# VH-VL binders against V-type ATP synthase subunit D (atpD), part 10

Target 1, 210 residues: V-type ATP synthase subunit D (atpD), of Coprothermobacter proteolyticus (b5y8b7)
Amino acid sequence: MASTVSPNRMTLLALKRRYTISKRGLKLLKDKLEAMVKAFRDLYTEFDRERRYIEELMEAFVELLNQYESETSPAVRDRIRSMQLFQVEYELSTRMVFNIKVPFLDVSLKRMDIPDLYLQTGPAFYKALSVYEELLPHLLKLASLRNALHMMSVEIEKTRRRSNALEYNVVPELERTIKWVQQYLDEMERSQTVRIMKVKSMLEKERGNA
Short names: E, the ipSAE of ESMFold2; O, the ipSAE of OpenDDE; V2, 0.75 times the mean of E and O plus 0.25 times the DockQ between their complexes.

## First folded at step 5 (VH-VL)

Design p10 (from b4 with heavy chain S107A; framework fv_anetumab; also named u4; at its last look DockQ between E and O 0.01; V2 from the best seeds 0.00; counts 0 for: pae E 20.6 > 2, placed apart)
Fold by ESMFold2-Fast, scan of step 5:
Structure p10 (fold): chain C 210 residues (1-210), chain A 126 residues (1-126), chain B 111 residues (1-111)
Amino acid sequence: as target 1 above (210 residues)
Amino acid sequence: QVELVQSGAEVKKPGESLKISCKGSGYSFTSYWIGWVRQAPGKGLEWMGIIYPGDSDTRYSPSFQGQVTISADKSISTAYLQWSSLKASDTAMYYCARHTYTIYKDASATFYFDYWGQGTLVTVSS
Amino acid sequence: DIALTQPASVSGSPGQSITISCTGTSSDVGGYNYVSWYQQHPGKAPKLMIYEVSNRPSGVSNRFSGSKSGNTASLTISGLQAEDEADYYCSSYAGSDNYVVFGGGTKLTVL
């Protein structure tokens, strides 16, 4: 057993209004989805460019770190590990992308005053410090971009699910319901027309016989 | 009263085009869907697709999407099933049927065939 | 994937009752109350016998009844008669992009 909608002209008009609104909503969601996918591709291109640059910096940093270790005694390395080499400051900012608040983290590094270590180690140490000054900001930018991509992927999937529900469930079901109500009303009108014609014929026959 | 009359049997060669017809009478043709159902020799029924003649809205079974074209001419109350290039595997009896449905308060609808045409036998052989 | 499962054949004697099953999934038979049954005599077009699981169209004998439990729908024919000998097909709604899916068919033999 199931309940059904009353098949009348008011219901038909209401369903047609819902259909028009749903079709417009579907078009807007599809347009939004396309724009979001384009924005995601642009952001991914930035992420990939940043990732490749970081890979180059990491390769350089590892080579310099290996050279530093070969040129520096264990006692000097222990002393350097206990030193504060940088002063670090962090700044949070946000972007609004398709009404999504995406956090971005920036970092600023300032090299601290350090004693002259040239007699205790080689130039590789100072070169490694310079590479690290470039590497850390790029690592945090990469993390922020990755987080942004993740948040956008979640919103894209939600939008796709809404679009799919409208396109494949809501709109087709409204179309079927409208067509059913229309066929019922058309059949009722056809039946009513036949009845009216029969009544008219009977009345004309009565007037003719009078 | 309600009647669906289909075109006569066809014998064709592979690669030929074909268009078969289904004429409805005794009801409002534009108010009901018309469906096409295939039955290969000695096999069961396979739904191919449906069309609403009032606006030519057409829905295909996933298995037949792109393989056939369903159309209708509401001025002569006739629906059509068409192939651009026949294959031997298209040999079958083809039925048209009037598609009736009922709506429910959740806006879902059921689909079933209340009246059937007599069938058109299509034989594709070299 | 698309076809519903029916037994290939069923037999009975005049006056007996027989039942034909139609098994699908929760996305078709189990998910909706939209099962129909069709009777097809040799060389003839199918005829609607049951719609929406258990409803009979005008002109169909009350000997025919339909039911559903879970993912399985059943057609029951009571007081079996020689004229009931035919192929029987079930069908279900399976969602907005697959409006009609048929069972493989069951041949009913009246002994």
Scores: ipSAE 0.000, ipTM 0.408, lowest interface PAE 18.5, mean pLDDT 82
Fold by OpenDDE, look of step 8:
Structure p10 (fold): chain C 210 residues (1-210), chain A 126 residues (1-126), chain B 111 residues (1-111)
Amino acid sequence: as target 1 above (210 residues)
Amino acid sequence: QVELVQSGAEVKKPGESLKISCKGSGYSFTSYWIGWVRQAPGKGLEWMGIIYPGDSDTRYSPSFQGQVTISADKSISTAYLQWSSLKASDTAMYYCARHTYTIYKDASATFYFDYWGQGTLVTVSS
Amino acid sequence: DIALTQPASVSGSPGQSITISCTGTSSDVGGYNYVSWYQQHPGKAPKLMIYEVSNRPSGVSNRFSGSKSGNTASLTISGLQAEDEADYYCSSYAGSDNYVVFGGGTKLTVL
């Protein structure tokens, strides 16, 4: 950049302005980055909480399924597998995460009233259904949170790249160029001063000889 | 320029309360975490905790949980570390530092302190 | 709990290269735990030298470099100078545990 700019006072002023703007921009980007990371961290905390909760539910669910399997015949299980056990309601919602719109799918399960199901399957199955009713919405929430984290991650990375570009490339280059132009101007001023002095001396000599 | 300036050295007796301060300047105080690190005489660095001044989210090291209180006043860009009752074992240098971190796509993260205060020496003796 | 182990001391002559190791107890030091390094001169505050295993902050000499292999992170100082004599601390954060851990520190002596 130093080799491509015309070293004059106007250029210096322009460079200094750019420098100031760049520095301000860098500061803003850094601040934004930290804010984003904070938001990400909060989101992750929520994600982790959901994950842990789901794990607990899954353990319970698996245990109940094992019990169900032991208490029922394969024929009964096959029949049940073909049945619609739930009515599912869906609602799409949007959550803002640091100016990013993240879609969330809210699911509600309503158990179907199936005659004699309890008699055929037993208490373990019904408990499992209850756990499933709780589990599925949370699984979907977890997925949404994961997606949100991903989106935030991408945005954070972009912001970081921009910040880094300013900090390690643009600003240093401006600094170097400013220094170069300043030095050039200083040297030119010195040279001019010397020339002026020389001319003055010459004029004085001419006057003295007259 | 980012700068953290801590309060002066303290000499206290066991059982006394103490609150030391760390003032940040040159950056958006509310946008960065600030942490406290203890260093006992001749010993290594110990992470105590961090606070986000923007919302006062505070996280403590398990070793210091309940032993100290970290707080911040964003209006004056100042973080605090306080004891309700000092012990002789609290004798140490205490550093505040700006705490930043990177988050990766896999949700892994790293924390590091990029700017440090000059430290506050706390001496607790009978 | 994550613990970081450093050698108590290392020494080298001017102009030499020395390496300080930082070994984590977790097998995932490379995955979930990222390492930073700090330099501390006597009576002074620590200074960040390396973050994220190998990144160097602005103003830090290029003589300082970081690397990782397995569960061990390393700080390498090339062209050792008298001014490099200091204590060096590695640090790591475990995102899952939400805490920062420091190594025990390494005293570097320049002979």
Scores: ipSAE 0.083, ipTM 0.654, lowest interface PAE 3.2, mean pLDDT 87
Fold by ESMFold2, look of step 8:
Structure p10 (fold): chain C 210 residues (1-210), chain A 126 residues (1-126), chain B 111 residues (1-111)
Amino acid sequence: as target 1 above (210 residues)
Amino acid sequence: QVELVQSGAEVKKPGESLKISCKGSGYSFTSYWIGWVRQAPGKGLEWMGIIYPGDSDTRYSPSFQGQVTISADKSISTAYLQWSSLKASDTAMYYCARHTYTIYKDASATFYFDYWGQGTLVTVSS
Amino acid sequence: DIALTQPASVSGSPGQSITISCTGTSSDVGGYNYVSWYQQHPGKAPKLMIYEVSNRPSGVSNRFSGSKSGNTASLTISGLQAEDEADYYCSSYAGSDNYVVFGGGTKLTVL
């Protein structure tokens, strides 16, 4: 959209002030963006480490479940399916992550008192319980980290769009408008000067017309 | 309580191999980086490298790349520092230490050592 | 670029306040908020005193405080006591090839 700006000295001064503020604002946004990207990369590194560890636990857990199914009769497996093996304890918290509020869920498992089933299931059942007890808190931590990464990526995109708008639209428009106003004022001054010189020349010619 | 317990002092001759250990307890061993720090007699602290026991991802200081091997055995919650051929200049105190991450403040892992082992003195002399 | 600069020694009398400096570059101390400080008594392992520039872990006296200005971090110890006599090291992240960089250490003498 074309600017409708009155070309005068007060307008020129106001435009130059806004230009200076916008250039400083652009630098601050670029600095903020750089810091946000560094924070995002650090968070992604932690997420990736958690994901790799969880993959190892999942592989172990699946192998132990296969052994458990081979070692345990269908009747005992049905009995175990009706038991509550763990109590889940949780706390929900909110943390500021680079000015973004991010929910985090802290979870722990408490193993319930259960009958001794070792001879009916073999060792794989109890090993699977131990792996699961570690697996679930890490999995929920991974989910919290994934959500934090998403929320941060949205804010980074918003900051980048604002930076781009200043750099490629707002600042160039101000530069163009300032140049136009300056040229207009310079032409007005020169036009008046030429007009004055023309009148002077006419008066000198009239004195000595030959 | 988080604890890091290192193997005992070693007295060796130049050219011998050595492997020292650091056993972690009281926390999820595979969820934290373990770092090794060297302190030569009368000198300051030098970071040697770190390992993530969960996947054995190992990072070395440029000063120690190729000079030592850092490894871990997650089944026994133990990290290792190893030399294939000791030099007299390897005489120093060696510490293991755990990195702690403060994710809630800045969405980033921070790089500080919250728990330290007691140290292993390695003496290499003829 | 790899080293953090600390004074070799600092001294003070009991009850005084002293400050230990740690100077790096914009690529480490100035560029990140990952400065930490460690206290080491003779024959002992280092102990974390300050992390993330100014935070104290549980169990560290409030006489210890940290700050940063530009490329220089500072550890301030108020109300000096004889037990504070030790070596002090600063540390920072300095890039992907230098996850941890230590300063040269400062020996604090309580007169």
Scores: ipSAE 0.000, ipTM 0.425, lowest interface PAE 20.6, mean pLDDT 82
ESMFold2 (binder alone), look of step 8: mean pLDDT 90; pTM 0.928

Design p16 (from b4 with heavy chain Y104D D106T S107G; framework fv_anetumab)
Fold by ESMFold2-Fast, scan of step 5:
Structure p16 (fold): chain C 210 residues (1-210), chain A 126 residues (1-126), chain B 111 residues (1-111)
Amino acid sequence: as target 1 above (210 residues)
Amino acid sequence: QVELVQSGAEVKKPGESLKISCKGSGYSFTSYWIGWVRQAPGKGLEWMGIIYPGDSDTRYSPSFQGQVTISADKSISTAYLQWSSLKASDTAMYYCARHTYTIDKTGSATFYFDYWGQGTLVTVSS
Amino acid sequence: DIALTQPASVSGSPGQSITISCTGTSSDVGGYNYVSWYQQHPGKAPKLMIYEVSNRPSGVSNRFSGSKSGNTASLTISGLQAEDEADYYCSSYAGSDNYVVFGGGTKLTVL
C-alpha cells in the first residue's frame, strides 16, 4: 500500500497496463513451468529405464568376471590387463531443451582381434567382452541423461523463482498500488459527492421540519 | 511508509475526561477514513465509529453514539477519541485503523481496514 | 444484535486444513461482497488477512483463502502451521446505518 507514485489518471492507466502484462507473463511462466516439469518427468523415466538395464548388465558382468578369474591363470590375467581390447570412438553432440544446451556423449566400441588368447582362457572372458561392449555405451548415456536432468532441474528452479516473484511480489504490489491510486482519485470524487449529499439532506430536513 | 501512531497508555478514575490520539503518516491523511475499534480485556473487536478527516464526516456505531466523540485535526494529521466522563466499563484496548471506503463511478465500493495503530490501553479504576 | 456469529474456538494439527465460519444476515454478509478477515496474535494489533471476501493483500500466505455462500463467509487455512495460532475476526459492511460490524472472534489452536 505504501507508494511513491503520483496519484493521477495517467499513472493509474500505466499501472493497469503493467498489471495486465505481468498477469499474462505469470500465466506464460506457469504454463512453461508445467511443460518443463512434464519434460523432466519423461527424461527421468528414460534415466530410470537406463539405470535398471545397466544394473542388469552390471550384475551379469560381475558374474562373468568372477568366472573369468577362476578360469584364468594370474600370468594370463596380467597379460590381458596390458592389452587394448577395444578400439574406442567418442562422439559429442548437443541438444536444445527449453533453451538450454545439453551435451550428450556417445561411444562406439570395436573389438580388437585377439585370437592368441583362445587357448589360455575360458568362454567367460569372451562373454564379459560382449557385456562390456554393450555396457559402456549405456553408462555414457546414463551420465548424459543425469547431466541433462541436473541442468533441467536448475532451469525449473529459476523459472519457479521467477514465477513466484511475479505471483507473490510483483503482481500483488501492482494490485495494491493500483488500489491506492484509484482510492485517492475516487476519494476526491466522493468528497464532492458527500458535500452535495449533505446539502441535499440538510435542505430536506429543513423542509420536513417546517 | 504508512504508519498510524497512537498515544500512550492511560490510567484514569471514573468520572474523568480523556482524549486519546492517532497520528497518520506516509499517506494522504484527508483521503482515508479513520476508524476506532475497541477491545475489552479478553473479548473481541467492537467497531465504535469512523471519521473522514477531509470534511469531518463522522459515523458512529449505535452502541457508541452519545458515549464518545470522534474528531480529527487535518493540519496535524491526527484523529481523536474522547470521553467526557469515563466509566469502569470503558477499560479496554483502543485501536485506530485506516479504513478504505470509496465508491467509484460504477457504484463499486472498497470497504476494509488495511493499516492498524499499535493500540492505546485505557484503564479506568478507582 | 450487531455482531457476526463465529465459533468461539477451532483446533487442528499441523498440515491439516481448517475452516472458520462467519454468519450474518442479508443486510451484511449476505447483502454485500465486503467481508474482511483479521488475524490477531496475543498482545498485538490485528492484521488484514483477507479483504472483499476472497482477496489476499501482499505478504499473506496462499494457505489463507476466503469464500462466501449466502449469509455465511468462510476463512480456510490449509497446511496449518504453528504460527497460525491466533484469534481470527471477520468483518462486514452492514449498510449505511451500521457501516461496520465485527464477528465475535475465533481462537485457533494448533495441536
Scores: ipSAE 0.000, ipTM 0.389, lowest interface PAE 25.1, mean pLDDT 81

Design p26 (from b4 with heavy chain S31R; framework fv_anetumab)
Fold by ESMFold2-Fast, scan of step 5:
Structure p26 (fold): chain C 210 residues (1-210), chain A 126 residues (1-126), chain B 111 residues (1-111)
Amino acid sequence: as target 1 above (210 residues)
Amino acid sequence: QVELVQSGAEVKKPGESLKISCKGSGYSFTRYWIGWVRQAPGKGLEWMGIIYPGDSDTRYSPSFQGQVTISADKSISTAYLQWSSLKASDTAMYYCARHTYTIYKDSSATFYFDYWGQGTLVTVSS
Amino acid sequence: DIALTQPASVSGSPGQSITISCTGTSSDVGGYNYVSWYQQHPGKAPKLMIYEVSNRPSGVSNRFSGSKSGNTASLTISGLQAEDEADYYCSSYAGSDNYVVFGGGTKLTVL
């Protein structure tokens, strides 16, 4: 507050300098916040597009699984469940998404050499394997994308809090302090003027009495 | 494997309409943005706009909003750039390019053009 | 419109290293790590050389590298070869209302 600062011209200049910097910083934070909110909307649109694509893949996969179950005996299905159908390899990387570092998990599937099952099951089984090879990587990427949206929402909230602190606490406090110091200096200046007038008056009286 | 093939060169008079095309192949056309970039004779590259063919979401640069129409027909994997009334100042090479605005590792969550069409030269003169 | 500043031309001899600068503002080059570089030979379409400031796509020589400091991005070509003679354009994300902005382009001459 005002009561905690020395009310002199040097302090006033320092406070005005800090005020200018704080106002500039506030504008930059508000611009950043606006840009981040727009970027979040665009990222969410891409997330929603990918989610819909995955839903289409899931629908196709379920239909193929139903066909597979209708064409394959329970004994053959039990044998297939016991097989290792894929070799799974994953890679963890970090990506910059609108200036936020986000971990991304990618997976690669390689179909194993499985015994010839063609006479024991229909083509729906092999079609389902092909859809699964595409579906699983996209599901993990969608999870990484959801994480990106969450991290961005956290960063937006932090930026909003910083902006609010500047707008509603720091800048108003500087304005109040500057006003107080300015008023004090103005009063000091008036006091000096009155003192000079009194000295002039006294000198004039003395000269008149001579 | 990814290829963008554009329509042939055009010679038009001021006031005429024109629609040029960009056909994508070798990838899932509906899952990538297509951008249009203009290059006036002897000048640099200018971004005009982008379209997401899957839902026809279209974004224009401020300089080209209202000047052109960008559209796409996902059934034939083709994007379009259209003028209702050409001007001499529209004389330029027009490129289409695939825009990687995705968050996936193979296409990134970034704003760059990974594959470009060969270009369509549009000449507008009286 | 062109928002990014590049030198109109640069030149070098075979085997040398050259650097092309791309200067923007805190709302594009300085604000994001979404700088890309494109190579254009006369009469041909542009080709992506660098994305996300410093990443190379498959098939691009490791002689090409990218970096960024503040509001300036740089493309460096080491071991300069005659085939590198081309126009080079930088590009940056500039916000959701203006997704892409290009530099004015730099003509590289290999002497």
Scores: ipSAE 0.171, ipTM 0.631, lowest interface PAE 5.4, mean pLDDT 84

Design p37 (from b4 with light chain A94T G95S N98T; framework fv_anetumab)
Fold by ESMFold2-Fast, scan of step 5:
Structure p37 (fold): chain C 210 residues (1-210), chain A 126 residues (1-126), chain B 111 residues (1-111)
Amino acid sequence: as target 1 above (210 residues)
Amino acid sequence: QVELVQSGAEVKKPGESLKISCKGSGYSFTSYWIGWVRQAPGKGLEWMGIIYPGDSDTRYSPSFQGQVTISADKSISTAYLQWSSLKASDTAMYYCARHTYTIYKDSSATFYFDYWGQGTLVTVSS
Amino acid sequence: DIALTQPASVSGSPGQSITISCTGTSSDVGGYNYVSWYQQHPGKAPKLMIYEVSNRPSGVSNRFSGSKSGNTASLTISGLQAEDEADYYCSSYTSSDTYVVFGGGTKLTVL
């Protein structure tokens, strides 16, 4: 550290300038990191609420599917598997979180005009269709939120590493190097002052003895 | 042969959105900062902000924080300056420029614009 | 805002030397060696002429030189030529709440 730096006034000024810029950068990175962590927590809360709601819908859906299977013949189930029950429309939208563009995939379902199967399938089939119609949009929203969280976590980690490098490596090394150079220069100035005083004293004695 | 090529002149109405571009060539686009500088008609140069395309680290002048968005697409070596809602006061020449702004390198920090785009004239009038 | 003070205009004759001043404070020009100078011809983009007080990019004539004393940086153009007629802007790093500040600009007229 100290041995790699020439201890002179120009070097001290350059180090002090780098220190000021590094401290400024560290403050901005810390502010950005705090804002990003808050946004991540808010997004995670939305993700967790969505996940819990989907869990409830999935439990209902599985129960209804089990009831449907017990109440229908294999031939009826095979026929239903070959039908198009929904028309699906996708819309890709984006959210900006800080400067990160995160994709959100939205879906809307429209039930197709199908034959009335109530007597063959019972009410469980139609209840299952209603649950699925609600479930699929929420599943895609959950996937979009998870992807957004992942993108944010990558950016937070990069910002954390850059902030840590400044705070724990760059700034402390600059502080120690500045302190060393300053102490060296202060000692040199003190030594020069003592020498000047000594020379002056000697000259005054010589002149006084003439 | 370093070159920055900006998008063409724009004429817009107040309230409209706008995105202008600056394409870099002849150098490693992800290794240099790109800055945006505004020059209102008959006025001087005013620094708006910079972006490092390698990681999208963006720094704004306090005067322009929240007023504009700076972004970059490193796959096509292009930086962008964007307004969600233009005002008549946004009428100006906008320059992009390559910047040597560096805080994390083992060399001392540097601050200057070495290569400039030709400018994009933005006129906002009703 | 513009924090650096430049004269609005300066003039000279071909072959003469002229100097353009750029005055700031101890938190910008006086505190750091990050002063740059840009030349702008009418209707054209600025061109870097001097960086970090006194360094010239490749391709810039040695007639252009930069210096600094206290809170004032100076751009000196020797052997003045007609093509030097342009607006000149200084810029500096600042330790205030911005990174970069520009001067108001100086119009150089070659008579």
Scores: ipSAE 0.000, ipTM 0.404, lowest interface PAE 17.1, mean pLDDT 81

Design p4 (from b4 with heavy chain H99S; framework fv_anetumab)
Fold by ESMFold2-Fast, scan of step 5:
Structure p4 (fold): chain C 210 residues (1-210), chain A 126 residues (1-126), chain B 111 residues (1-111)
Amino acid sequence: as target 1 above (210 residues)
Amino acid sequence: QVELVQSGAEVKKPGESLKISCKGSGYSFTSYWIGWVRQAPGKGLEWMGIIYPGDSDTRYSPSFQGQVTISADKSISTAYLQWSSLKASDTAMYYCARSTYTIYKDSSATFYFDYWGQGTLVTVSS
Amino acid sequence: DIALTQPASVSGSPGQSITISCTGTSSDVGGYNYVSWYQQHPGKAPKLMIYEVSNRPSGVSNRFSGSKSGNTASLTISGLQAEDEADYYCSSYAGSDNYVVFGGGTKLTVL
């Protein structure tokens, strides 16, 4: 603070400029943090929407799997488990979420033809395949949204730390230093005024006695 | 394999109601937004609104808020655009289009459209 | 009345490179990396060519590239071919409930 600062009017002007810039920067950073927190809540709402839908699909899927197991012999179930039921294709992309680059994974499912199985198992099997076709893309979307939320939470914390440093360290230090310099200059001005008045008094005394 | 199939062309009189459809196939219908885009004869593209079929969250362009209703039926993978009372100015080609993830930045959000329906021509004349 | 500004028309010869501009403000094109580009042939639905300023969907030729400088986004088509003749639209977020705003469109003529 004091040991590195020369108490003069040029220094005071420079400190006041830095204070104004720092205060403006703090306001912008606080506004950005508020906007980021709002965006995080909006993104979390989307995540929660996906989570609830997946829970509904998962409940339906489990019920269908239980029905399938009761309708299908162990031998046929073993055969089905060894089969490729879907042709799966993945697509990886990078998206911007609140100016953060986040990887997103999409999946495309194509059901394989299995016409000879219909008489060996019941309708619950095919209903379960339909639910799985819907469930897997939602699961991958949920994972991508989870990752986006995590990345955003890291950026929010970084911004919060920066905002706190400005609010609780930089701005108060500048206020304290400005006050100290101002008090020093005020005291010097008072001392100078007293000296001028004393000299003036002596000169008028001498001229009056002439 | 991703396909959006729209209902056929419509010819209506002013004041009549209309509901046009957009059926999605080859993807998880509830995992993607469905947007509606209008193109008046010889004019450019205008975004009308968008819906998330999974929970029916709907967003409208300020220009179309209150003028149309967007809805979806998850059980038949179909989105709808509806007018209670048509005007001659509603004459246009109407496209439905699939949108991927919502993009967030500074509380902003946007959509881009990766697959488009073939369009439904709506003609409103007396 | 929010709109993105595109030139009404642009032309080029086969094999040439052409650029189509999309100009907005610091509150839309300039403020975000949300610019998309669409190609529309007469009587056909639009096709996504570019998203998030510079990303190409699978199946789109690498002759198409996107960029942005300040408040202006650009679509560049290299090695121009006859089949590139179409209308091109840019799109961006434009604040508040204006989640999607399209430019006026540019007619590309291949000479």
Scores: ipSAE 0.007, ipTM 0.554, lowest interface PAE 8.5, mean pLDDT 85

Design p43 (from b4 with heavy chain S31R H99E T102E; framework fv_anetumab)
Fold by ESMFold2-Fast, scan of step 5:
Structure p43 (fold): chain C 210 residues (1-210), chain A 126 residues (1-126), chain B 111 residues (1-111)
Amino acid sequence: as target 1 above (210 residues)
Amino acid sequence: QVELVQSGAEVKKPGESLKISCKGSGYSFTRYWIGWVRQAPGKGLEWMGIIYPGDSDTRYSPSFQGQVTISADKSISTAYLQWSSLKASDTAMYYCARETYEIYKDSSATFYFDYWGQGTLVTVSS
Amino acid sequence: DIALTQPASVSGSPGQSITISCTGTSSDVGGYNYVSWYQQHPGKAPKLMIYEVSNRPSGVSNRFSGSKSGNTASLTISGLQAEDEADYYCSSYAGSDNYVVFGGGTKLTVL
């Protein structure tokens, strides 16, 4: 409360201005928090859509791998495992989301030319390569979205903590301190008025002696 | 650099509504208070109220509480003074003025007006 | 609304010094160091001359000075010039209910 402040009018003025600054800061933080939560929900919806699509691709991929195994001899499967089927290139980029620097990892796959395998394995192998070509970029996108959600959740919690400190600690403390200083000054004013009236009364009584 | 430009003179009848404006330029509008000051013909200055455009925090003189509405639209850097029903006694020159109060620069409360608009003359007559 | 007390008029000749008083209470002028002075020429908007009792804005002549003693603030104009002829208003912070109050104004006449 008020135990650490001097109860005078200059202090009251300073406290009222700090109150206005704190309330304005609280409004800005609440607006920012609301915008961040909305963006988080949108990002989470994108994450969930991406996750569901990946689940569908994974089911297709597993089924195609089972067919591939049934269509391909163990010797050919061993040879394929030792081959470079894709040329892979990674790109790391940074995106700003509500003044948060978020890393995004993208990948580009180029299938190598392996025509001689067509006679050895069958169509399930090539279908599996096509699914993998689509699956890997989406997996990295999902990981980047998950990381973005995590970073946003941390920043949201920090902003919420700052907002809560202003709303539930700083602003109420300023209100209580202002009220205490105001009450003290009001009481001083009343005391001064009573003293003046008492002195006036005494002087008027003494004037009767003249 | 800093300029406050007010709307033009108004001639109204008693009972009519009116909204006058004060547009700020050359500074960050949301970081300074805007006050309204009235001057009746041949009379002195009378403080009406003040608004902080950043959060629309508004303070009124006891004489003007409930008589007028002060507002601001920060998207167009404009403050407003509004009457729902004008009276002949509202005839006056109305000034807007800026109070120096920058939260970002840790400006202390100043309670003085460093820049003034040119004034809006409001005449209310039958 | 009640205004701070200023003399209605004051007069002087060129080169003279004059002082305009502004009297309030312990709840405004006496309680705070937030007294300002404004100059208003006929038909013009007011211009800030003094803020926070004695501070002068850039561009205001050093002939203008402000002071305060108890509940009374004073504006002093030295080396009086013809262009100083104007109305002068004091103002003070008066608390949240009367955020700012103005004096009744003083008409300065230069002979």
Scores: ipSAE 0.000, ipTM 0.404, lowest interface PAE 17.2, mean pLDDT 83

